# VHH binders against q9y6x5: the designs that were tried, part 159

Target 1, 379 residues: q9y6x5
Amino acid sequence: LPPKLLLVSFDGFRADYLKNYEFPHLQNFIKEGVLVEHVKNVFITKTFPNHYSIVTGLYEESHGIVANSMYDAVTKKHFSDSNDKDPFWWNEAVPIWVTNQLQENRSSAAAMWPGTDVPIHDTISSYFMNYNSSVSFEERLNNITMWLNNSNPPVTFATLYWEEPDASGHKYGPEDKENMSRVLKKIDDLIGDLVQRLKMLGLWENLNVIITSDHGMTQCSQDRLINLDSCIDHSYYTLIDLSPVAAILPKINRTEVYNKLKNCSPHMNVYLKEDIPNRFYYQHNDRIQPIILVADEGWTIVLNESSQKLGDHGYDNSLPSMHPFLAAHGPAFHKGYKHSTINIVDIYPMMCHILGLKPHPNNGTFGHTKCLLVDQWCI

## First folded at step 7 (VHH)

Design x23 (framework vhh_7zox_3)
Fold by ESMFold2-Fast, scan of step 7:
Structure x23 (fold): chain B 379 residues (1-379), chain A 124 residues (1-124)
Amino acid sequence: as target 1 above (379 residues)
Amino acid sequence: DVQLVESGGGLVQPGGSLRLSCVASGFTFSSYAMGWVRQAPGKGLEWVSDISSGGSTGYADSVKGRFAISRDNAKNTLYLQMNRLKPEDTAVYYCARSDFEKWYSGETPYFDLAGQGTQVTVSS
């Protein structure tokens, strides 16, 4: 039988939540599987960019989903929300479900993972759900498990996406112990439901399951705001993305816009595109704007207004608060093994190995994940 | 005692066929991606074809539709069926065990172990 893999994402699940809250169901999963304590995500540390990096193994400058809000200067197209189904935005890379379907006559299934309701290189996930935040976790799980058991050609790769704890992280902030405790307990219960469903359907013993996330969360405050209107008049530029990474398209001389911004706040770094730190791998794409502003952790960029966000992400990917974790269980994985850190781009070549797929060129390093796998040696 | 031993090369006329074999020993063959790389006279190494541990295949554009790679894990053997051979296919063909780490990182496939090669000559 062909190997099977279910990839699950809980959006905004900060790695250190595992140390500060109880997760009995997740801990039982980890006990018989593997845990990577920190996953170093790609910059910017946002939902769409990192979800696409997980399934392509590429930095954002390479896969083209460089933010949740984008402008392409060459074509003059705007990416305005999560329901934009123009393949143009997604066609700079080949996600794993496309590769899975084009090799070995296999099927893919998807419940809400970003990009799976879009035809990419003329290929859409064999089974998918159009994005709708109102659809319950239970309905997503029911569809995925039905497709895993009842498909020809067989579903060998499946994805499942859930919006929490990100939505609550924004609303309450990660330091709100009482509200976050309630939210995270519900997520642990959903993990319990997932495991129980897979066991009841006879899928558990032969299915590889990865539980991960795209980024973490940091505490924000109305006392930590950077007001762009105090630095520069809006007539000088078009704003493509605001916070915590502002994407600035100058309407006039780039140098003049840069000079207005560069010393405006001690809590913000201002970069000309060519001066963006190489370690971000956030430079070589037409969707990256001529000036990028990067707020310090916990600071929010605003336009002469208050912010309702008590938590946010998008910050420097070296910050531990921006890191998710990865847990996995199944025939490909060791039992009871803990690993400290991998890069989020390393997940793609690992998944290709598990599925027996030839990966497209990518930025991941297979050696970083080999200690997790029973058929590999760490040394 | 890790070894790759190629065989099946020879002289063939244009339009002819040859089947190359590579017998692997000293490692768990089924766990590695395997490939064929060639070196034409006066040229550098050119990747020809590969096959993953799971059986997924890839081909250089120059050979696509004419060559077929396969493996027999029970016999620790890699094959390359070469059809409709052209003078441009003249080269020493090497069996390669893929450096999984470099292969999965999107780098050009490199040898972590290579055989001695087998000469393929396509001429009248």
Scores: ipSAE 0.000, ipTM 0.113, lowest interface PAE 21.1, mean pLDDT 87

Design x24 (framework vhh_7zox_3)
Fold by ESMFold2-Fast, scan of step 7:
Structure x24 (fold): chain B 379 residues (1-379), chain A 124 residues (1-124)
Amino acid sequence: as target 1 above (379 residues)
Amino acid sequence: DVQLVESGGGLVQPGGSLRLSCVASGFTFSSYAMGWVRQAPGKGLEWVSDISSGGSTGYADSVKGRFAISRDNAKNTLYLQMNRLKPEDTAVYYCARSDFESWYSGETPYFDLAGQGTQVTVSS
């Protein structure tokens, strides 16, 4: 039987939630599997960029999904919800489900993972659900398990995306222990439901399951606002993205816009595109704007208003608050092994190895994940 | 100046209709999900409706079947058609912009820019 893998994302699941709350179902999963305590995500630490990095193994400047809101200076196209179905935005990389379908006469299945309802290089996931936030976790799980059992060619790669705890992290902030405890307990119960469903259907013993996330969450406050309108009049620029990373397209001389911004707040770094720190790998793409503003952790960039957010992400990827975790179980993985840290781009070559696929060129390092795998030498 | 300017509010009798408009400027309107939130006297903010840049809509249960949200990207304008208005619909209505993140969140959307609001009063 060919190897099978289910990749599950709980959006915004900060790594240290595992140490501050109880997860009996997730801990049972980890006991007979592996845990990576921190995953260092790509910059910017946002949903679309990091979900696409997981499945391509590429930094944002290479895969082209550089933010949740984008403008391409060469083609003059704008990225919007209606245009997230435009292959133009997704075609700078080849995600794993496309490779899976093209190399081995295999099928892929997707429940809501970003990009899976888009034809990329003329290939769309064999089975997919159009994105709809109102669709329950249970319905997503039912479709995925049906496709894993009832498909020819066989579904060997499946993805499942869930919006929590990100939505509640934004609404309550990660420091609201009462509300976050309730939300995280519900997620743990969903993990229990997932494991039980796979066992009941006879899938559990032969299926590799990865549970991960795209980013973490940090506490925001009305006391930590940067009013961009106090720095510069909007007639001087077009705003492509706002907070906590602002993408600025100048309407006048770039140096003049830069000079108006560079000393406006002690809690914001202002970069000309060529001066963006190399460690971000966030420079070499036409969708990265001429000036980028990066707010300090917990600071929100606003336009003459208060912020509704009590939690946010998008900040510097060196911040532990921005890091998710990775847990995995299945025939490819060791039992009871803990690993400290991997890069989010390392997940892609590991998944290709598990599935027996030739990876496309990528920024991941297979050696970083080899200790998780039973068929590899560790140390 | 990045701004949202609401219009169309007023006094209306129960069972009546109003159409709210919101003109956006200073940002790429077509790239953002947009919505309406309201604040009734002495209450907190309540999400009413949203629309993705692609036209997918969401509605609060309290207004579902009575309100219709729409957008005209060529005119940078957001609309809320309010039918069969009730006294409990009395509120200041704010046009609001959300980022892509809040659209995918599945909870009440986060709005990072809001207008000044327009008053809707449902009473004789």
Scores: ipSAE 0.000, ipTM 0.233, lowest interface PAE 16.2, mean pLDDT 89

Design x25 (framework vhh_7zox_3)
Fold by ESMFold2-Fast, scan of step 7:
Structure x25 (fold): chain B 379 residues (1-379), chain A 124 residues (1-124)
Amino acid sequence: as target 1 above (379 residues)
Amino acid sequence: DVQLVESGGGLVQPGGSLRLSCVASGFTFSSYAMGWVRQAPGKGLEWVSDISSGGSTGYADSVKGRFAISRDNAKNTLYLQMNRLKPEDTAVYYCARSDFETWYSGETPYFDLAGQGTQVTVSS
């Protein structure tokens, strides 16, 4: 029977939450599986970019989802929300569910993972749910498990996305131990429900399950605001994305806009596109704007208004606060193995290996994940 | 600046109806799950009903079939339509914001912000 994989994401699950809170269900999952303590995500450390990097193995400049809000200078199209279903935005890469469906007579299933309700290269996930944040975790899980058991051709790759703890991380900030404790206990209960459901349906012993996240979360404050209006008038530029990475499209000469912004705040770096640090791999795409502003950790860029966010992400991907974790269980994985770090782009070639798929060219390194797998040697 | 303001309470006879309203301000109302909790004289808080950002509803067994929760995101307003009221429904009713935007089906949401309350008295 072909190998099967369920990829689960809990949005905004910062890696060090695992050390500061109790997760009895997740700990039982890890005891019989593997844990990667830190996953170094891609820049910018935002939801859509990193979810697409997980399933393509590509940096954002290569897969084209470079922010949650985007402008394409060549076509003059705007992407402003998860409601934008134009395939144009997603067509610069081939996500794993498309690869899965095209290489062998296999099906894919998806519950809310970004991009799965969009035809990409004229191929949509065989089974999917149109994105709707109001749909419960239980309904998402019920659909995924039904499709894993009752599909022809068989579903071999399935995804499940959940919006927490990101929503609560934004609302309370990660340092609010009382509120975050309640949120994270609910997440652990959902993991318990997931494992129980898979066991009851006879799927648990033969299914590979990966639990991961796209980014972490850092504490913000009303005392750490950068007011962009104090530096430049709105008549000089179009704002494509605001915080913590602002994407600036000049209406006048780019150098004049850059000079107005360059010394605006000691807590923000201002880059011309060609001067963006190479380590970000955030330069070679028409959707990356001519000027990018990068706020320091915990600083929020505003337009003469207060920010309601007590937590945020999008910051420098070298920051540990931006890193998620990866846990996995199943026939492909060792039992009781802990690994320190991988890159988020490494997940894609590992998943292709597990499923027996030939990966598209990607930025991941299979060698980084070999120690997790029973059919590989860790030297 | 962040606040919830309830209205619509009052004295009603058994079998009567009331509609409670809650006006939210200072946050993006449409992004939050909202609910109603009540406190009867000399008793603790009881969850009554909730509604997700997307409109999915839950009800306590004691009010199921009699109460209906709804929201108007354009007006930042939460409603509770209360029908066939009983003396046991006598309580202060609080509008509350959930600490979850979405939740697992069958869970009782936790509320992180509540208004000042509106008194409902069911008596002849």
Scores: ipSAE 0.000, ipTM 0.135, lowest interface PAE 19.4, mean pLDDT 88

Design x26 (framework vhh_7zox_3)
Fold by ESMFold2-Fast, scan of step 7:
Structure x26 (fold): chain B 379 residues (1-379), chain A 124 residues (1-124)
Amino acid sequence: as target 1 above (379 residues)
Amino acid sequence: DVQLVESGGGLVQPGGSLRLSCVASGFTFSSYAMGWVRQAPGKGLEWVSDISSGGSTGYADSVKGRFAISRDNAKNTLYLQMNRLKPEDTAVYYCARSDFEPWYSGETPYFDLAGQGTQVTVSS
């Protein structure tokens, strides 16, 4: 029987939540599996870019999902919707479910993972749910476990996406211990339900399960706002994305727009596209705008208004507050092993190895994850 | 100069219809998800409906099949068509802007800007 893998994402699960809150179900999962304490995500540290990096092993400039809101200067197309089914946005990479379906007689299943309801290189996930935030975790789990048990060709790769704790992180901020404790307790209970369901269905012992996230969360404040309207008039530019990374498309000379922005706030960096730091790997794509503004951690860019966000992400990927974790359990993984750090792009080649797939060219390094795996020599 | 200005409220009999409008100004309307939230007398805020920048819609169970949300990006205007109105739909209706993040299940959608509201009263 071929190896099987279930990849689960809890959006916005900051790595240090594991040290500040109690997770009895997740700790039981880790005790008999592996934990990577920090995953260094890709820049920008946003949902769509990082979810696509997990399943392609590519930096955003390479896979083309460079933000949650995008404009392509060559084709003049706009992207701002999780339900955008235009393959154009997703076709710069080959995600793992496409590879899984094309290399062997195998099926893939998906509950809400970004891109899984879009035909990419003329291939859509064998089983999928159209993105709908109103669908419960329980319904997503019921569909995934049904497809894992009752599919031909067999489902060997399955994904499950859940929007929390990101939504609550934005609303309450990560420093609100009372509200975050409640939210994280609910997530831990969902992890308990997941494990119990897999055990009851006879899947647990032979299924590889990865629990991870796309980014973390940092505390924001009404005292840390950058008013873009104080820097530049709306008539000079088109705003493609706002905060904390603003994507600016000039309507006048680029240098003139840059000069109006560059000294406006001590709490944001202003980059011409060619001056974006190389370490971000965020430059070589037509969807990256001519001017990018990067706010300092905890600062929010606004348009002559207050921000009600008490938490946000999208900031510099070197910040520990932006890092998620990775936990895994199953026949491919060691038991009781802790690892310090991997890059988020390293997850893809590891998953290809577990499934016996030949990876497409990618930015990940298999050597970074080999210590997690029972079939590898590690020192 | 960021503003959301609601209109179209009023008194209507049970079973009747109203169309609410919200004119946005001072921001790039087409780049934001937009929604409607309401507050009935003596009650808290209740999410009614939302629409993404790409046109995907969501509805509260209490209004599903009766209300339709739409947007006109060329006019910077958000609409709520309310059909088969019930006395329990009586509330102040607020037009609201969301950030660029997607809407999430299990929690009330996060809105970072709201208008002044328009009163809808459903009675004899």
Scores: ipSAE 0.000, ipTM 0.251, lowest interface PAE 14.3, mean pLDDT 89

Design x27 (framework vhh_7zox_3)
Fold by ESMFold2-Fast, scan of step 7:
Structure x27 (fold): chain B 379 residues (1-379), chain A 124 residues (1-124)
Amino acid sequence: as target 1 above (379 residues)
Amino acid sequence: DVQLVESGGGLVQPGGSLRLSCVASGFTFSSYAMGWVRQAPGKGLEWVSDISSGGSTGYADSVKGRFAISRDNAKNTLYLQMNRLKPEDTAVYYCARSDFERWYAGETPYFDLAGQGTQVTVSS
């Protein structure tokens, strides 16, 4: 009986939403499962980096997806919407679906998880959907459940990604209780649909399900803008990524660019690459630019224009507003157990354990998640 | 019937101006980030500019200071004002939609809907 795992991500699901809003379906899921109240994600707290950290157990400097917009100084390649399917960007790590297919000769299935429509180390998810944001949660769920029930070799690892509440978090901001209440109720209803579908198909009792997210969301404002054009003329540098972490590639001497930036705003820290704080684990990769600007929570870096977005993420990973949660249910997990905090990189070795896979070297610590698992001794 | 229809392309001399328009139908236009991408003859797609549902804008370095993106949510219309055009701006320009707030500076950029394109030729 090979163990099965479904990993579900609701993008931008800030941990404290669980305290400020009602989630009847999610609370029923947790009642017979486990809850980790805070997951400390990796820096930078962005979608692509953190989704890849979940499935590799690696910091961004190690897995190579260091931002949603990247430039590789060695190859001179740019990572953008037209380039995100280039295996080059994803090949610095081995995600769990690749390990699952190669070590155990099992199948993997994916509905839109970042990287799953890309061949990585010449291996693509056995079943996958090409990324398309207009595809409904119901269609994603229908495909995943079909593949879980009707595959040979069996699908033992499946992923499901949903863009909300991130898109609405950006549009309304996390402090808009009226709009966020509506959005989060819709997500709770989708969790209810997920559980009902798994029960109807006879999957619920034998499937391990993890519901998590990649990051949180913080409130932004037109009153909290950093105009980069007031600091430095754009002729001195190439901008690789803008906000809230700006990635600066100097066209002139690096020290001169640094000196123009370092005292420009009290709401932004300016780092030479070698001076980036060790706690970020964001230094040892050619895709990390020579100068990095880190805006303070809720501040937006702009180029001589206004920003209308009311919420954002990407900020310091020590900020509770940047933290998601993790909930899980299934034969591998205790029932009714609550845990305070894990690191997002700890999810990978836990998932490898559940699936019986040997993990690739990673930055996670299995001991941090062992109390969630029925087959482990918890002191 | 979800659709994007571009217009406003044509032949222009170097240093000239054009304004592209894109009319959206079949979806709630105001809820989506929108953008412009272009494809020069024999080359891949290049991101040009985007605008979030909230109105924040981004531009490729090659067009910064020359192009301006805007939207009119009441008319379900996206615009690209192109000034000081160069021969290197010659391309088919596509209007495109994303559920992510910004394609360049924001979340995972994917073109989940694009129009048929409008040809811009900059030649003397």
Scores: ipSAE 0.000, ipTM 0.172, lowest interface PAE 15.1, mean pLDDT 88

Design x28 (framework vhh_7zox_3)
Fold by ESMFold2-Fast, scan of step 7:
Structure x28 (fold): chain B 379 residues (1-379), chain A 124 residues (1-124)
Amino acid sequence: as target 1 above (379 residues)
Amino acid sequence: DVQLVESGGGLVQPGGSLRLSCVASGFTFSSYAMGWVRQAPGKGLEWVSDISSGGSTGYADSVKGRFAISRDNAKNTLYLQMNRLKPEDTAVYYCARSDFERWYSGDTPYFDLAGQGTQVTVSS
């Protein structure tokens, strides 16, 4: 029988939440599985870019989903978050569900993972749900487990996405211990429901399950605002993305726009595209704008108005507050093993190995994750 | 063929010293960060120390001030000087290559290649 894998994401699950709150259900999952305490995500540390990096093993400049809001200078197309289903935005890479269906003559299933309701290279998951934030975790889980248990041809790769704790992290901020404790307890209960459902259906002992996230969360404040309108007039540029990474398309000479921005705030770095630090791997794509502004951790870029968000992400990917974790259980994984860190792009070649798929060229290193796997020797 | 070969382990009394060596072959040693990780029987892997290609060093809190990591690029050799050894230091010590250096002081480095290990036993 072919190996099966369920990939689960809880959006915005900061790695150090595991050290500051109790997760009895997740702890039981890890006891008989593996934990990677810290995952270094890709820049920018946003939902769409990092979810696509998980399933392609590519940096954002390579897979083309460079932000949640984008402009392509060559084609003149605009992308604005979850409303845009144009395959153009997603076609610069081949996600694992496409490879799974094309190489192995198997099915894939998806409950709301970013990109799974879009045909990519003329291929869409055999079973999928159109994105709708109002659909409960229980309904998503019921569909995924039904498809995993009863599909012909068999579903060998499945994805499940949930918006929390990201939505509450934005609303309350990660330092609101009372509200975050309630939210994180509810997530732990959902993990318990997931395990219970898989056990009741007889799937638990033979299914590989990965629980991970795309990024963390940092505390914001009305005392940490960068007013872009105090730096430059709106008539000089088109704003493609605002905060905490602003994407600036100049309407006048690029150098003039850069000179107006470069010394405006001590809490913001201003880069011409060719000067973006190499360590970000955020330069070589037409969707990356001529000028990029990067706010310091916890600072919010605004347009002459206040921000109501108490938490945010998108910041420098070297920041621990931006890092998620990865936990996994199943026949491919060791039991009771803890690993310190991996790169988020390493998840893709590991998943390809588990499923017996030939990975497309990618930025991940299989050696970084082989320590998690029972069929590999590692240190 | 890429290889890391450790030596210098053995039995030592508490308070004693050992110097571990690791000879690398099959890759450009000077271009990689290198480190030491250890595993006690029935325990997980624990990062001990690392050294960047440029010579910057890091240490686990449990060994800081007692252990010193160094490298000799002309000899393709990594060293770990272990002083004031404790029974808790008993483990198999592995030399490891890192294709990724720590990005901040609290990070644990990644290792993509390790040797066969050398046993260190601290007992009376």
Scores: ipSAE 0.000, ipTM 0.122, lowest interface PAE 20.9, mean pLDDT 88

Design x29 (framework vhh_7zox_3)
Fold by ESMFold2-Fast, scan of step 7:
Structure x29 (fold): chain B 379 residues (1-379), chain A 124 residues (1-124)
Amino acid sequence: as target 1 above (379 residues)
Amino acid sequence: DVQLVESGGGLVQPGGSLRLSCVASGFTFSSYAMGWVRQAPGKGLEWVSDISSGGSTGYADSVKGRFAISRDNAKNTLYLQMNRLKPEDTAVYYCARSDFERWYSGSTPYFDLAGQGTQVTVSS
């Protein structure tokens, strides 16, 4: 029978939450599986970009989802809505659920993972839910577990996405121990429910399960604002994305806009597209704007206004606060093994190996994850 | 001074229509996703509809086909056209602004700015 994989994401689950809060259900999962303590995500450290990097193994400049709000200078199209169904935005890469359905006589199932309700290269998961944030974790889990029992053709790859702790991280900030403790306990209980349901349905022993996230969270404050209107008049540019990475499309000479921005605040870096640091792998795509502003950790870029967000992400991917973790359990994985770090793009070739799929060209390195797997030599 | 001011609420009979308006000030209205959220008597906060900066719209299943959200960026105004109103539509309706990421991360009851609300009562 073909191997099966369930990929679960809890949005905004910062890696160090594991050390500062109690997770009895997640710790039981890890005890009989593997833990990667830090996953170095891709820049920018945002939801849509990193979720698509997990399932394609590509940097954002290569897969084309370069932000949660985007403008394509060639086609003049704008993306800024979670209900946007235009395949144009997603067609620069081939996600694993498409590969799973096209290379093998196998089905994919999806509960809300970014991109799964859009046909990509004319292929959509055999079973999916249109994105709707009001749908409970329980309903998503019920659908996924029901679909994992389908046998004609068998569902071998399934995804499950949940919006917490990201939503609460934004609202309360990661330093609010009282509120974050409550939120994270609820997430741990959901992990317990997931494991128990898989056991009850007889799926647990033969299913590979990965629990991961797209990014972390850092504390923001009304005392750490960068007012962009103090730097430059809005008549000189079109704003494509604001904070903490501002995407600037000049209406006048690019050099003139750059010169107005470059020394405006000590708490942001201003880059011409060609000067964006190579380590970000955030340069070679028409959806990356001519000028990018990168706020320092915990600083919010605003337009003559206050911000009520107490937590945010999108910052430099070298920051530990931006890193998620990865935990996994199943027949493909060692038991009780801890690994320090992998790159988020490494998850895709590992998943392809587990499923027996030939990966599309990607930026991941299989060698970085092989020590997690029972069928590999890593000593 | 950032502000959202709702108007257009009132008492209407089942099957009737109302048009809610929300005037925004103190920020670049055209750059923000905007939405409507409601709270019925004795219930929690419920997302009703949103509209992106680019004009893409979303609707809760309970109002889809009956309500239409729109915006006039020149007037800094958000609208909700409410048709074929039902008693279950009775609620305080709040105009809300999003910093984009909050809508895309999926926490529908969360918003970074809201007005004081306008009461809609549907009864015979």
Scores: ipSAE 0.000, ipTM 0.255, lowest interface PAE 14.2, mean pLDDT 88

